# Ledger of designs, part 47: VHH binders against o26223

Target 1, 191 residues: o26223
Amino acid sequence: MKLLWTSQHIKVTVHIDGKVSKMDVLEAIKTRRSIRKYQDREVPEELIDKILDAAMCGPSAVDERPWHFIVVRNREMLEKIPEVHPYGAMVKDAPVAIIVCCDSSLEKIPGFWVQDCSIASQNILLAAHSLGLGAVWTGVYPLEDRVEGIRRLFSIPEHVIPFSVIPLGYPAENPGTRDLFDPDRIHLEKW
Below, E stands for the ipSAE of ESMFold2; O stands for the ipSAE of OpenDDE; V2 stands for 0.75 times the mean of E and O plus 0.25 times the DockQ between their complexes.

## First folded at step 3 (VHH)

Design i30 (framework vhh_8pnl_2; at its last look DockQ between E and O 0.26; V2 from the best seeds 0.00; counts 0 for: pae O 9.6 > 2, unsure alone 62.9 < 65)
Fold by ESMFold2-Fast, scan of step 3:
Structure i30 (fold): chain B 191 residues (1-191), chain A 123 residues (1-123)
Amino acid sequence: as target 1 above (191 residues)
Amino acid sequence: QGQLVESGGGLVQPGGSLRLSCADAGFTFSSYAMAWYRQAPGKERELVARITSGGSTNYADFVKGRFTISRDNAKSTLYLQMNSLKPEDTAMYYCAAEYSDTFYGSEPLNDYWGQGTRVTVSA
């Protein structure tokens, strides 16, 4: 494919348990796909730690960084998520899931926590991809039934808002590359 | 909550041909992008070919020049013409209606997968 915009290649190299995963930043962004089928294989705690470190490195409105994370590995709890999230059926088959939450007591500017938690969620997806894992963002906020269902299931306090549920695992599917570049959406100098 | 139904798989010798079909029983076929995926034993499920509602096609590098995806909107049927088959093409082949990268949820998309048709390439 020929593109109007110049691409840069910035190679990202990550050390994982003595192994190396190499991926250009643009390649990582363009090839990351939602993965909903996982191998029956545990994800090492070291990789989860690296993913959460990356999640917390995103930009945040007025640097409020309101995100908190729940890491769920308990099989029984993962199997209950589809009961409160109608589009979360794949979560019960994942070895682990991360619930991204907003602690509203940390919010410095009203409403921007949604962008903050969106950035954290996307960083989780990109970090997982860079480490050879697959993940999918299943939306919770702003759907009140999902918010309350997840809150009750994981004993989340009233001042904390569950934002997304992200199952993670070694991928058992390989969706092809998307070509989404649409020059009609780019306006030079003026609308 | 309709399901896609694949057919046309079977045993074929290397160099042979097969034509897979996928019938859409429950949805407006002409409005959906359609794809063929495959999964070999012990491997990830991977995209083989995709066709948009408008007819634009996309192929995995390992099948370019050998496989052809096509659709018949009047018959609500997706096809995969497989030529010059190799042992490496041995897999379960799945039909899918539009693989989405949505964060709203994935349940409707999972319901759009077929149960698969088996292709075995050996003498």
Scores: ipSAE 0.245, ipTM 0.647, lowest interface PAE 2.0, mean pLDDT 83
Fold by ESMFold2, look of step 4:
Structure i30 (fold): chain B 191 residues (1-191), chain A 123 residues (1-123)
Amino acid sequence: as target 1 above (191 residues)
Amino acid sequence: QGQLVESGGGLVQPGGSLRLSCADAGFTFSSYAMAWYRQAPGKERELVARITSGGSTNYADFVKGRFTISRDNAKSTLYLQMNSLKPEDTAMYYCAAEYSDTFYGSEPLNDYWGQGTRVTVSA
């Protein structure tokens, strides 16, 4: 009922049984799934702030921290992403997306920014999952057409490289758990 | 919410050709990766070919260059050109629209299917 009596800018905080629970880190890693269907439900700015804080906690080559993030909530912009990003069709249905970028002027060691931005992207996925959200990493780099399309759409300068687009929202699907452990991938002492 | 309608199936002799079509009514075809699957009696549905919205194609090994997937975004239509047909190609063929995983993840979500078109290859 309070949503009917508040201003146009409404913040909703929800609690389960009066407590905010924490997800174990191994549980988060093992249970995270790519989520491509989202509820028609706003994601509070507080949660986006927590996710981006987590993204910036990742290690980077010689602590170069080359990442920048574009937070996209504008409906028109979200609807345009699939036109330049072939596997990004679900982005139009998400309440928010995060674009992970590399500022090449921050590189201290050339070529390691891909690992750096990959770490930030994975941290976004895990943080979103731990907060009850679903997300999916849609690849942009190294596909030149996707990089240029996203750069054009968001007015990203030439020295900044869009790496990934990560739509997120409260999940409207449950793909279930996966058992992906493969002992044949483990080599003791040598290949 | 959309509907996929397959057509073009039929009875052919070994070595013959068929061209399957899949028409869309009700979604933005050009933004979707599209695929053909088949299911022979008593077997599980299997991928035949996939084409991304950007035009990249992937084929199952059993195709061996005999089939070609293509799309016409202006007509919202997906095609499968099937040449050099063999009796083992006998199956129900389905098209699907996918929100394809963009390199990270492995299971399609948000895909939906047509009702299928039957292909029979016999002597």
Scores: ipSAE 0.015, ipTM 0.223, lowest interface PAE 7.8, mean pLDDT 82
Fold by OpenDDE, look of step 4:
Structure i30 (fold): chain B 191 residues (1-191), chain A 123 residues (1-123)
Amino acid sequence: as target 1 above (191 residues)
Amino acid sequence: QGQLVESGGGLVQPGGSLRLSCADAGFTFSSYAMAWYRQAPGKERELVARITSGGSTNYADFVKGRFTISRDNAKSTLYLQMNSLKPEDTAMYYCAAEYSDTFYGSEPLNDYWGQGTRVTVSA
């Protein structure tokens, strides 16, 4: 375990040995942040497998499980993603990215695939964090230019919709903590 | 400490020009969208211009081609060239880094702000 200090004097714990730190689910949810800076270090395939396993454990509408995943490690392809994704600059610096897609042919109820793929994407983020990795959700759908850009770049069939691009790596930053609790959004029994 | 620091504000006459700068001292500048906001006295803070990590730009309606947002990733600096300034442009101008995720095409939240630089346009 290596401690990194950011310019903001935020203590960052970096797991160097790939050892999975035990993190409970609430801790994972509350402490997860988008990470856009990565170490020059490869992510083991075993961790990606665990993350993808987690991605497929979420619920889906009528158990339709419409998701597919493209795992991208090729440096040339990673470097091309920012060309079609205006918020994807960090992808070129990541050792790996997961593209979450929906196969529309698997959809049983129209429209719920967005929720399904969102759950899968969030599970990727949480799993990554729990494994000592950093990740960020870069939205693709529903922005048409991004959808088509990613589609062309990865030769994705028309019936498959790219949903999100999630770069992953060992974190090289700590953006701090957020307090997003808002009691004004809580209504008891009625609005 | 990582901080956004604005500069370049001042007093100018109507029709004049200013160039604002925002220096990033603690962030992965090139990975984030950046934006300029302004707040006039008694008014809410409003977006002026945004530039994505990929270099795409958008402007508020009141800009009407008068302002240009740009970035130098090598210098970790954001700029706002302001031409044809009007009295209604008088405000505190803030630099912001947008670190929040965009899931469904929504604009990212600005997680980091500078202290601002004051622009006064007066005859």
Scores: ipSAE 0.007, ipTM 0.312, lowest interface PAE 9.6, mean pLDDT 86
ESMFold2 (binder alone), look of step 4: mean pLDDT 77; pTM 0.777

Design i31 (framework vhh_gefurulimab)
Fold by ESMFold2-Fast, scan of step 3:
Structure i31 (fold): chain B 191 residues (1-191), chain A 123 residues (1-123)
Amino acid sequence: as target 1 above (191 residues)
Amino acid sequence: EVQLVESGGGLVKPGGSLRLSCAASGFTFSSYAAAWFRQAPGKEREFVSAITSGGSTTYADSVKGRFTISRDNAKNSLYLQMNSLRAEDTAVYYCAAEYSDTFYGSEPLNDYWGQGTLVTVSS
């Protein structure tokens, strides 16, 4: 007998009405695809909360964590996004979108907020995929017209920079997965 | 779900012309860049031409001046007008689509590598 102690771990209540992915992290990374067609189904607030929690868990330069998020469910607002984002047509058909923003007043090291917001955006995509949802990253920064259009549309103050618009919902398309491994891009010890 | 279906291939003599078509379904075609690729027997798949969602075009050096790519978003269709065809143009032609301006979410569609359409240039 090598066991010196036993303790009952706290049993967290499992919501069995929610569907979640059973994939591990590597599987989630390899099977995530951009999804641009969504079912006409509401995404529960609990799933959005889980996605945003994951978004804020990314690494950040000097731990500045400059990200802020706008959750858009209002149909009239979603329908206006394509007017300021030429390739955001799918956003109007999504049940919800998340706008990832940088609060420049929280920036501690110049320029790294782009990497911080990229990390947050990727975590949103992976978390959505792991929860059975589909999402796509539509680019805002550094395209000046889109930055100003989104800022104006959502009353974003001048010290805050909209970075990406990520529509999400239950997927209505299945593009499958890709094999992207290229060993020619790996160099051992030196270039 | 996502489908890209090529058509218009056939047998043609050197110096002749063909027009290929690609029918897109299951996604918002107008938001995507689209491209033609070809694969000759015993060779790797190679790029032929691309058109962005905004209409800008790019061509491989081997086809520049002879081929013209175009799109019709109302018909969810992509076209390749091939003029002055040569024996070296003999290949199966495939169309592809990719969301043109999403910086990290832009990904080619898995279904774009379908059966393709065969173009044979022979005398």
Scores: ipSAE 0.012, ipTM 0.208, lowest interface PAE 9.0, mean pLDDT 82

Design i32 (framework vhh_lunsekimig_d3)
Fold by ESMFold2-Fast, scan of step 3:
Structure i32 (fold): chain B 191 residues (1-191), chain A 123 residues (1-123)
Amino acid sequence: as target 1 above (191 residues)
Amino acid sequence: EVQLVESGGGVVQPGGSLRLSCAASGFKFSDYALYWYRQAAGIERELIASITSGGSTNYVDSVKGRFTISRDNSENTMYLQMNSLRAEDTGLYYCAAEHSDTFYGSEPLNDYWGQGTLVTVSS
């Protein structure tokens, strides 16, 4: 007996402004925007769990998967992030933030942890968007002052490197869709 | 090709008002978060106000209620309306633009910077 499933029938269901909509993967990628303004509304733990599950499903170099995550909901801690991240002012107004970290003890191939943690960070943004949330990636690594500031604030061990801070919540702004396709950046056969 | 140009600086008395403008060429504002920085004598450059591509604003505590940031994407121009000016507001005011989907968000490497416009608040 043949059992066939096709990716064309797979769709993601999201909550947008209290309503359910369906979004495929390409739509999610193309319509995701950085969101820095959030509703005064808590994000359920179940949605955070789904986002973190998606974050860990990305490819990693030699399957090292060096990522660890800190989930921050404490208002006092969120309010301290802008003191060590100058462009993290929006974090204090977010209901929750995820800090993406690299555990260097899990690294199997030098330097690829940056790509691993970038993949995890982007998956968080896409998963959040697919679930009706807004998020923004605020860079930490490789800026030494931000790395050390975040490390001290969250008691992160020296062998663990904070990579990004991603505040998220229900969006309170709706930026438009971008048209970014540039055929001049595509080369056939040769440069 | 890409350029940000600040204008509107000058000398004003305490309690006065000024409106700064930041005009862009070579790119479109609509997808950029926009920033006003201030550099006072003997002090590092400080973020004063920001406006996201979606229009959400943020201000440093010392200027809240006195300064208003706004944007006009059709004119490719950002503004800073400064009211109730104080001597401590004196400095070079810089505009900066950072793509709204950037993950960098750091002073020295914003995507684009202007050259600054001088604001002097004195009697």
Scores: ipSAE 0.048, ipTM 0.455, lowest interface PAE 4.6, mean pLDDT 84

Design i4 (framework vhh_vobarilizumab_d1)
Fold by ESMFold2-Fast, scan of step 3:
Structure i4 (fold): chain B 191 residues (1-191), chain A 124 residues (1-124)
Amino acid sequence: as target 1 above (191 residues)
Amino acid sequence: EVQLVESGGGLVQPGGSLRLSCAASGFRFSSYAMAWYRQAPGKGRELVAGISSGGSTSYADSVKGRFTISRDNAKNTLYLQMNSLRPEDTAVYYCARHSGEYYDTLWSGPFDYWGQGTLVTVSS
């Protein structure tokens, strides 16, 4: 709680001083890439605070806002994630990871927490990119073995569901440009 | 014109090794994630190994520790080094160009183009 309140004050100060990202929204969306190689360089707490603030600004079904976040910087814990997540090998080399969780006790409408946590996860990726960081969404829910592995590793209560693990850091790779627009997926007026 | 051409398949005895190659053309190879898939007789297609544009790799549990995926961006070529081959590795192996973006949930993400395949037979 205190950390989130402090990050709000920092965000206001940085915004007024003009030290926010210069990337516009469409550019951020179109140029964000999954980054799986990171520099051996720590990410400042202030940037994590800004990313988490952005994560909580997404739309939420009936405004239930069920998300909780675990910030993992401990090297030993990061190195154990690949043991319970078979496609999370890059996490051991990241300076920090964010685990997006759903507190099921906050759910107001059944099932929509998945969309809420997906929106939060995407906002983390976009915010990280806008701040000069790289990140990747590694999937946890709905894969039962991964859900239970992550729960056990981080002492997550039964009423809380780990949704995604997002390692992030300063990029050590530079993926090229993409052309993903497919007009065949756009239907006018009807299917 | 995007083209992927696999080679290096053949008959090998259990415990043997093969190296598969995939020659890519018609696109900026270094900018795309690439993968190897296989389809065994009477079975569905399965992801074997993937490699991102940055070189990060992922493997199916059935091949982890035995197979190594690699890329040579200067030669526009993808490789699969297959060691300690087993009869159950018998399949047609396909080179695939990934759409470029995925969240690594299943590694079986969208693929734009596939090669024609190369047959690997592991039998005595």
Scores: ipSAE 0.007, ipTM 0.270, lowest interface PAE 9.1, mean pLDDT 83

Design i5 (framework vhh_vobarilizumab_d1)
Fold by ESMFold2-Fast, scan of step 3:
Structure i5 (fold): chain B 191 residues (1-191), chain A 124 residues (1-124)
Amino acid sequence: as target 1 above (191 residues)
Amino acid sequence: EVQLVESGGGLVQPGGSLRLSCAASGFTFSSYAMAWYRQAPGKGRELVAGISEGGSTSYADSVKGRFTISRDNAKNTLYLQMNSLRPEDTAVYYCARHSGEYYDTLWSGPFDYWGQGTLVTVSS
């Protein structure tokens, strides 16, 4: 990691297993889009490993790190996800999906695992984008029918809670850029 | 100020066609998924068609093959081409802007801005 200080911003160059990221952090955050259409290309295992490493680097309540991940590449299994997730239609067309789970036995503070798994999910989306991939978060928790459907489909134990399903691949769509900054949502000193 | 202004509604006979337009202003149109909803008297609001920022489309089963949603990002305009119209298509049609980023399918919402609606009446 080499920090480069410029007159108006910090440019960080990070080496990840010898590869340099060309996208700075703010650019990655501002240009990441939900991607639901994927090229017919395999995602290398090395990129999935980098994404999962990034997922586990998020902060968690009292460092509980309750996340577990299921990597799904099997086409037949991906095709079954829409049967138990009413809004997961695009998953069947993705080369791979990551299911983010909470192992409740690792929880140290009741209820904070939701924030922990949200952070892990967002890190997956940002890491995928920084590596030239597209991904989308499909919600599972707290919708009980989806939680139980995904649990049954992937043989997830009762003490583990599926949180999100994130299909990913090389993007086959290019959404426009967004400017979401709204100063009316910023309050100085008090509400 | 975000504004969505629908036009193109009117009276048409069964089997006829109409093209609805939605003029958008006050935001970067190309960055948002857009949708058409409709509401018939005494019924709830229902999704008719949607189009993503990337151009992918989705349709209600009742309109598939008859309606086409499209967008012109240079003109900040959303369209709904309605062919083979049926009496059950009679409703007020609303243009809607998706809230932006979402963690589920486009068509589960949320939608944060709506036009005032344009009336479509299909009768003989």
Scores: ipSAE 0.015, ipTM 0.368, lowest interface PAE 5.9, mean pLDDT 86

Design i6 (framework vhh_vobarilizumab_d1)
Fold by ESMFold2-Fast, scan of step 3:
Parts: structure tokens; C-alpha cells; sequence
Structure i6 (fold): chain B 191 residues (1-191), chain A 124 residues (1-124)
């Protein structure tokens, strides 16, 4: 159904592609799960471009936007990630991974790049989910051995800090959804 | 009420094999990463093997090539196939449930439920 009706109390709604964008955002946030098993199916470059566009649209401290991204599709390189990230085993089975990095030369306020790159990483996860893909955030920073291992593996210069490795692909698992709303964590007016 | 119940432990000679089982109830088993831990007398718990909800596995270096973790989601059961057992594998083996969401790994992620354990003794 592409048309809904209208009255003085109900507005007609047109569904251009069968989706409602406002519901899509809340649904994406609430139903996103970490996905670690992927179909043997390539992810089109156009979808990666959309995901990276979304990543760069996140807020950053003083608009410093310190993020850089490495897109890894090379199977031999993906297979080497577990050697420097012992818990990134799923990465070798993914069709693609994105490495989120901070270029420290772009930093305007010390330390806020961690929050900036966290926002970019979460946007990658949400954008991937909204496009029918699955992804998982594997931690690199602040674990120095992982930071240096990833830096060496991908020839990342010393002024750039690898923050996260996010494998993604079409999901080959469905872990279901969770209801995490806890009203005891909400305080009105004061603690 | 979440429950994890281990079985299959026993006395075996070096080079022998055992298959451990963990019966899970009270939650949607297929949605959770699961792990096997072990604890030798007087020592802390050591992660042996983990399996994600999608079936991807991870092993401690001490057991790679000898142990195999698997799951049967239809039966809500986790397994550990232990081959080429050594005296140093002697421990109480515990089944554990991962919390389900984390941005890192099975090794660093929180485990929120544990079984009572099953004793494995490797001795002549």
C-alpha cells in the first residue's frame, strides 16, 4: 500500500519505497544486534559509500571530524586481522571490514576524538543494519597491542590511531531483539 | 529462571576423549554466545572455548586442535568434544552464558550465568 487516506484528524501518507523513515530510525536503533556470521555474498560499493556517508554525519567536538576510514575487502588482509586482534576471528569470514581511525592532526580539543570515533562507529552499525546488513564493533583503542598491530598491518602512520574494526556483510544469523528499557535509570529533575 | 546444567565429566586416561554437554533453559538459547570455562584446584577460572550465536568459534591456545565446541539450538544444548586429553586438562568445567551485546570479544565480555560444573580428571 502506497496511499493512506486523509481527514481533518488524519493526514494522507505516501510510501515512496514502502518504508516510513521515522519508524525506520527508531526500529533500527532498537533492533540492531551484533552480527558475527555473514553470507558468502559481496556487499556493493554503493552500500559501503552510504554507510561511510552516515558515519561522517555524526556530531564531533568543535566539529573537528577527526575520522578516517580504511575499507578492507582483500581476503588475505582480512585473514591477518585475527593475528593482531586475537578476538577478531569473525573478520576473516566477512566480505568487508571498515577500520575507523583518528587523524590526530585534525584534533582541535584533546581527548574528544574517542567520543567522535565512537559516534562514527555506532553510525556505521546503525546504517549497516538499516541497509539489511549485519556488523559488529571489535575494539582496538585503548588496547595498545591491538592499536600497534592494526597500525603495522595496514601501514597506518604514527599520527593516526586505529579505533575500531567493524566487519560487515549480509547476516547469516538472527539473534532476535531485546527489550532493554529500565525506568529505574531515569531521574526526573534531579538525581 | 535461567539454568545451565553440565554433564559428561569423569575419569579418563591420558590420550582419551570425553564429550561434555550443557543443557540450557529459561532463555532464548539461540540468541546468546556461550562458553566453556575450566578451573583446576586452587586456580582461577580459565576460558577454554567460546561459540557465538551464529556458530563462529574461539579457542584457548592450550586446547586448539584437540577440543571442539558446538551447539544444537533445537535442543538448547552446548557441547565440548575433548580429544587427546592430558593431565593438565584436569579441572571442573563450567558452561557460561554471555550477556548477548558487547562491542569487543568473548574473552573480555561479561558472562552473566554459570552452571554448577562437571569434573574432568585425566589420570592413569
Amino acid sequence: as target 1 above (191 residues)
Amino acid sequence: EVQLVESGGGLVQPGGSLRLSCAASGFTFSSYAMAWYRQAPGKGRELVAGIYSGGSTSYADSVKGRFTISRDNAKNTLYLQMNSLRPEDTAVYYCARHSGEYYDTLWSGPFDYWGQGTLVTVSS
Scores: ipSAE 0.016, ipTM 0.359, lowest interface PAE 6.9, mean pLDDT 84

Design i7 (framework vhh_vobarilizumab_d1)
Fold by ESMFold2-Fast, scan of step 3:
Structure i7 (fold): chain B 191 residues (1-191), chain A 124 residues (1-124)
Amino acid sequence: as target 1 above (191 residues)
Amino acid sequence: EVQLVESGGGLVQPGGSLRLSCAASGFTFSSYAMAWYRQAPGKGRELVAGISWGGSTSYADSVKGRFTISRDNAKNTLYLQMNSLRPEDTAVYYCARHSGEYYDTLWSGPFDYWGQGTLVTVSS
């Protein structure tokens, strides 16, 4: 028999010391939402650098770290993404987008680059949220039409696979928090 | 409190047209993807059409070319324009709000709020 699970609310402490408030890791994970509406404000390069540093800190299968990133700020290029990505309409209104790519020549174990690039993508979303930005993961791989569309648009070489397009900016919406804890999905000791 | 209220259903003859409306309240409507579902007696719910916050649309093959989904963010209203209606379009039509957490498609849920539905009957 499994122990009784309850829908306990985990409190996250926010410290305010007259400095910029910081989110605890748990708070950042639990309050991150997909953000598709952005303020007309530029995102400083320093924040993009911090986000990309965080993206590269994820675990990677046999430490292959196959990820490469394209940072897109050019408005004309951002406006063309919806032409090759049916659910990427919000990208044209974002001040910046990051394209997460896999360099297949760096792959040491077949297929694990998908997990590696997923980890990098989630770290981008979480880091952006922790820095007061909003972002959304728009899927590219494994949809071959989108993969080839993005490849052509950004002159990505054949051995590199575009994985996701992540627009980001200062949020112009607040969708609120979700309560997703489901104890029926937790099995103790065995299935 | 999130509310979705459908209207515009009714009896229409084959080949006719109807426009369904869904009035949304209790959330920032412009920030959410929305969808229309339908359920005929004895059948499961079928996703009919979806629209992202930015206006990208998707349609079920059964309605493609005949139905048009649209939104008016100033009025917090979702629409479904139904043309060339067929007897097999007879169903209760539901407005649904996507949870907002999806990385690309409106067709892979979850949808977290639903309206009470509006009945569309196509019969002569």
Scores: ipSAE 0.015, ipTM 0.343, lowest interface PAE 7.3, mean pLDDT 85

Design i8 (framework vhh_vobarilizumab_d1)
Fold by ESMFold2-Fast, scan of step 3:
Structure i8 (fold): chain B 191 residues (1-191), chain A 124 residues (1-124)
Amino acid sequence: as target 1 above (191 residues)
Amino acid sequence: EVQLVESGGGLVQPGGSLRLSCAASGFTFSSYAMAWYRQAPGKGRELVAGISSGGYTSYADSVKGRFTISRDNAKNTLYLQMNSLRPEDTAVYYCARHSGEYYDTLWSGPFDYWGQGTLVTVSS
């Protein structure tokens, strides 16, 4: 009288090979390079979330944290960025870009939002690199034509200032590493 | 030592073509962005074209569509193909090395190293 279920399906278990190696902070800082060529491969939302979490963890003048972020994955929108940013042609070839913005209504001390958004931009570059991605900082502020072009293209309100456009993806170039340590720029106790 | 040696300059008539070469040595060529600059008599240096380590290219408006920058990493050589030359293109052309690391996407400098230059004269 009782019916018993017989399994006829195959259970697939994914085996992940190898040892997970992660770079430390100093290695990430020293080996990060600007990447302008990307693989035709989508970046998972989970990685973008980790990058944006890292972006918001930087120091901020009087803790104003004025940064807002626009995540752009739409190919048509990415292809329009070079029309308003003359040196941003690589953005159209990236799977995703992050636009770092300042909400001026959050500014507590005049002018320090530039440092705040610079810190957020650098954290995006470092976090992307640590996750196996490549990125480049393309400048928007303080170039008025680029600021207005990006604002219009992404419907950014007047009290918000677009600061940088950062395309990112899995790298399709490897520029290697630089040795930039210059002891002549270090002064002990006085100039 | 780092060396950049330009060649291929010369006298050419308007509408003609020239190909400039820059032979690089003393560094890992493939790891650096490269650029061509020019300086006409009595004028400052201006960017002509740039190319990243991975081959991303940028051009000055005055040369876009006429000039093509390219690189051969196996030969450590940078090229500038110049077509439809005009008298206004008359200048000394310089090869320059960039790290490619800049947060402002303007290719106006700074340069790490320059070549000695090669003279291009466009006249009848």
Scores: ipSAE 0.113, ipTM 0.532, lowest interface PAE 5.3, mean pLDDT 85

Design i9 (framework vhh_vobarilizumab_d1)
Fold by ESMFold2-Fast, scan of step 3:
Structure i9 (fold): chain B 191 residues (1-191), chain A 124 residues (1-124)
Amino acid sequence: as target 1 above (191 residues)
Amino acid sequence: EVQLVESGGGLVQPGGSLRLSCAASGFTFSSYAMAWYRQAPGKGRELVAGISSGGSTSYADSVKGRFTISRDNAKNTLYLQMNSLRPEDTAVYYCARHSGEYWDTLWSGPFDYWGQGTLVTVSS
């Protein structure tokens, strides 16, 4: 038999404050908030694997998919991140962080790796939220001091560029949702 | 000294089942993604199944729904449960360790250590 295409539907189950609920894509996008306070609770490795699988599913320019990820659980290493990232103080209090990197050897079209790694970073945030976790994107690239600091701290090779540091954990805060729709930013047919 | 030793191969009838094992030693097994790949006579190497250090799995379309990859970190052992075997599954099956320090996809990146392989023959 010749299998050319098979369709599968994925059910997303969200663990919110000890409850299990289903979250659709639009709800996940609209209710995701930056979370900077985490419970003193381990994140199972299986959830990190699901998040990273989702991260790699983003669109990529010329299908280059240059992203690599470092998973950091070591408390000593997490505590050193704020020394090289001034706005990363919350990272030391997270049970785990993901460092999104670009392997420049995989780049097929110059400069688009920034968009590729941005897409991967956003997918991490959405996937974490859908699984009942909280996360926040802390910026590394294009700030040269942060790039070099993270590179040295995690022994990242010269051809690999650290892009973002994303701490995550079970949320210890519950910020309300935002109404960000602004019709003045939508132009029909012309500017 | 890193070693990967496969076992469990053999002759089986179409529709039958086999469980392959890979005994790992000389490294911290729980820290590495692992994979099974196969090579049939006259064909190129095919990645069959992969498993991350955390237990996330991926499968080639040709085996999805029939094969299950799993790991036992306490025993430093990788498994491949093969069900509903077909003649086209006949191949030497290899256990492989992913290079491991950076998170790569289970289907890309270098595999730095390989086992010697175990032969699976599906024949009537």
Scores: ipSAE 0.000, ipTM 0.093, lowest interface PAE 19.1, mean pLDDT 82

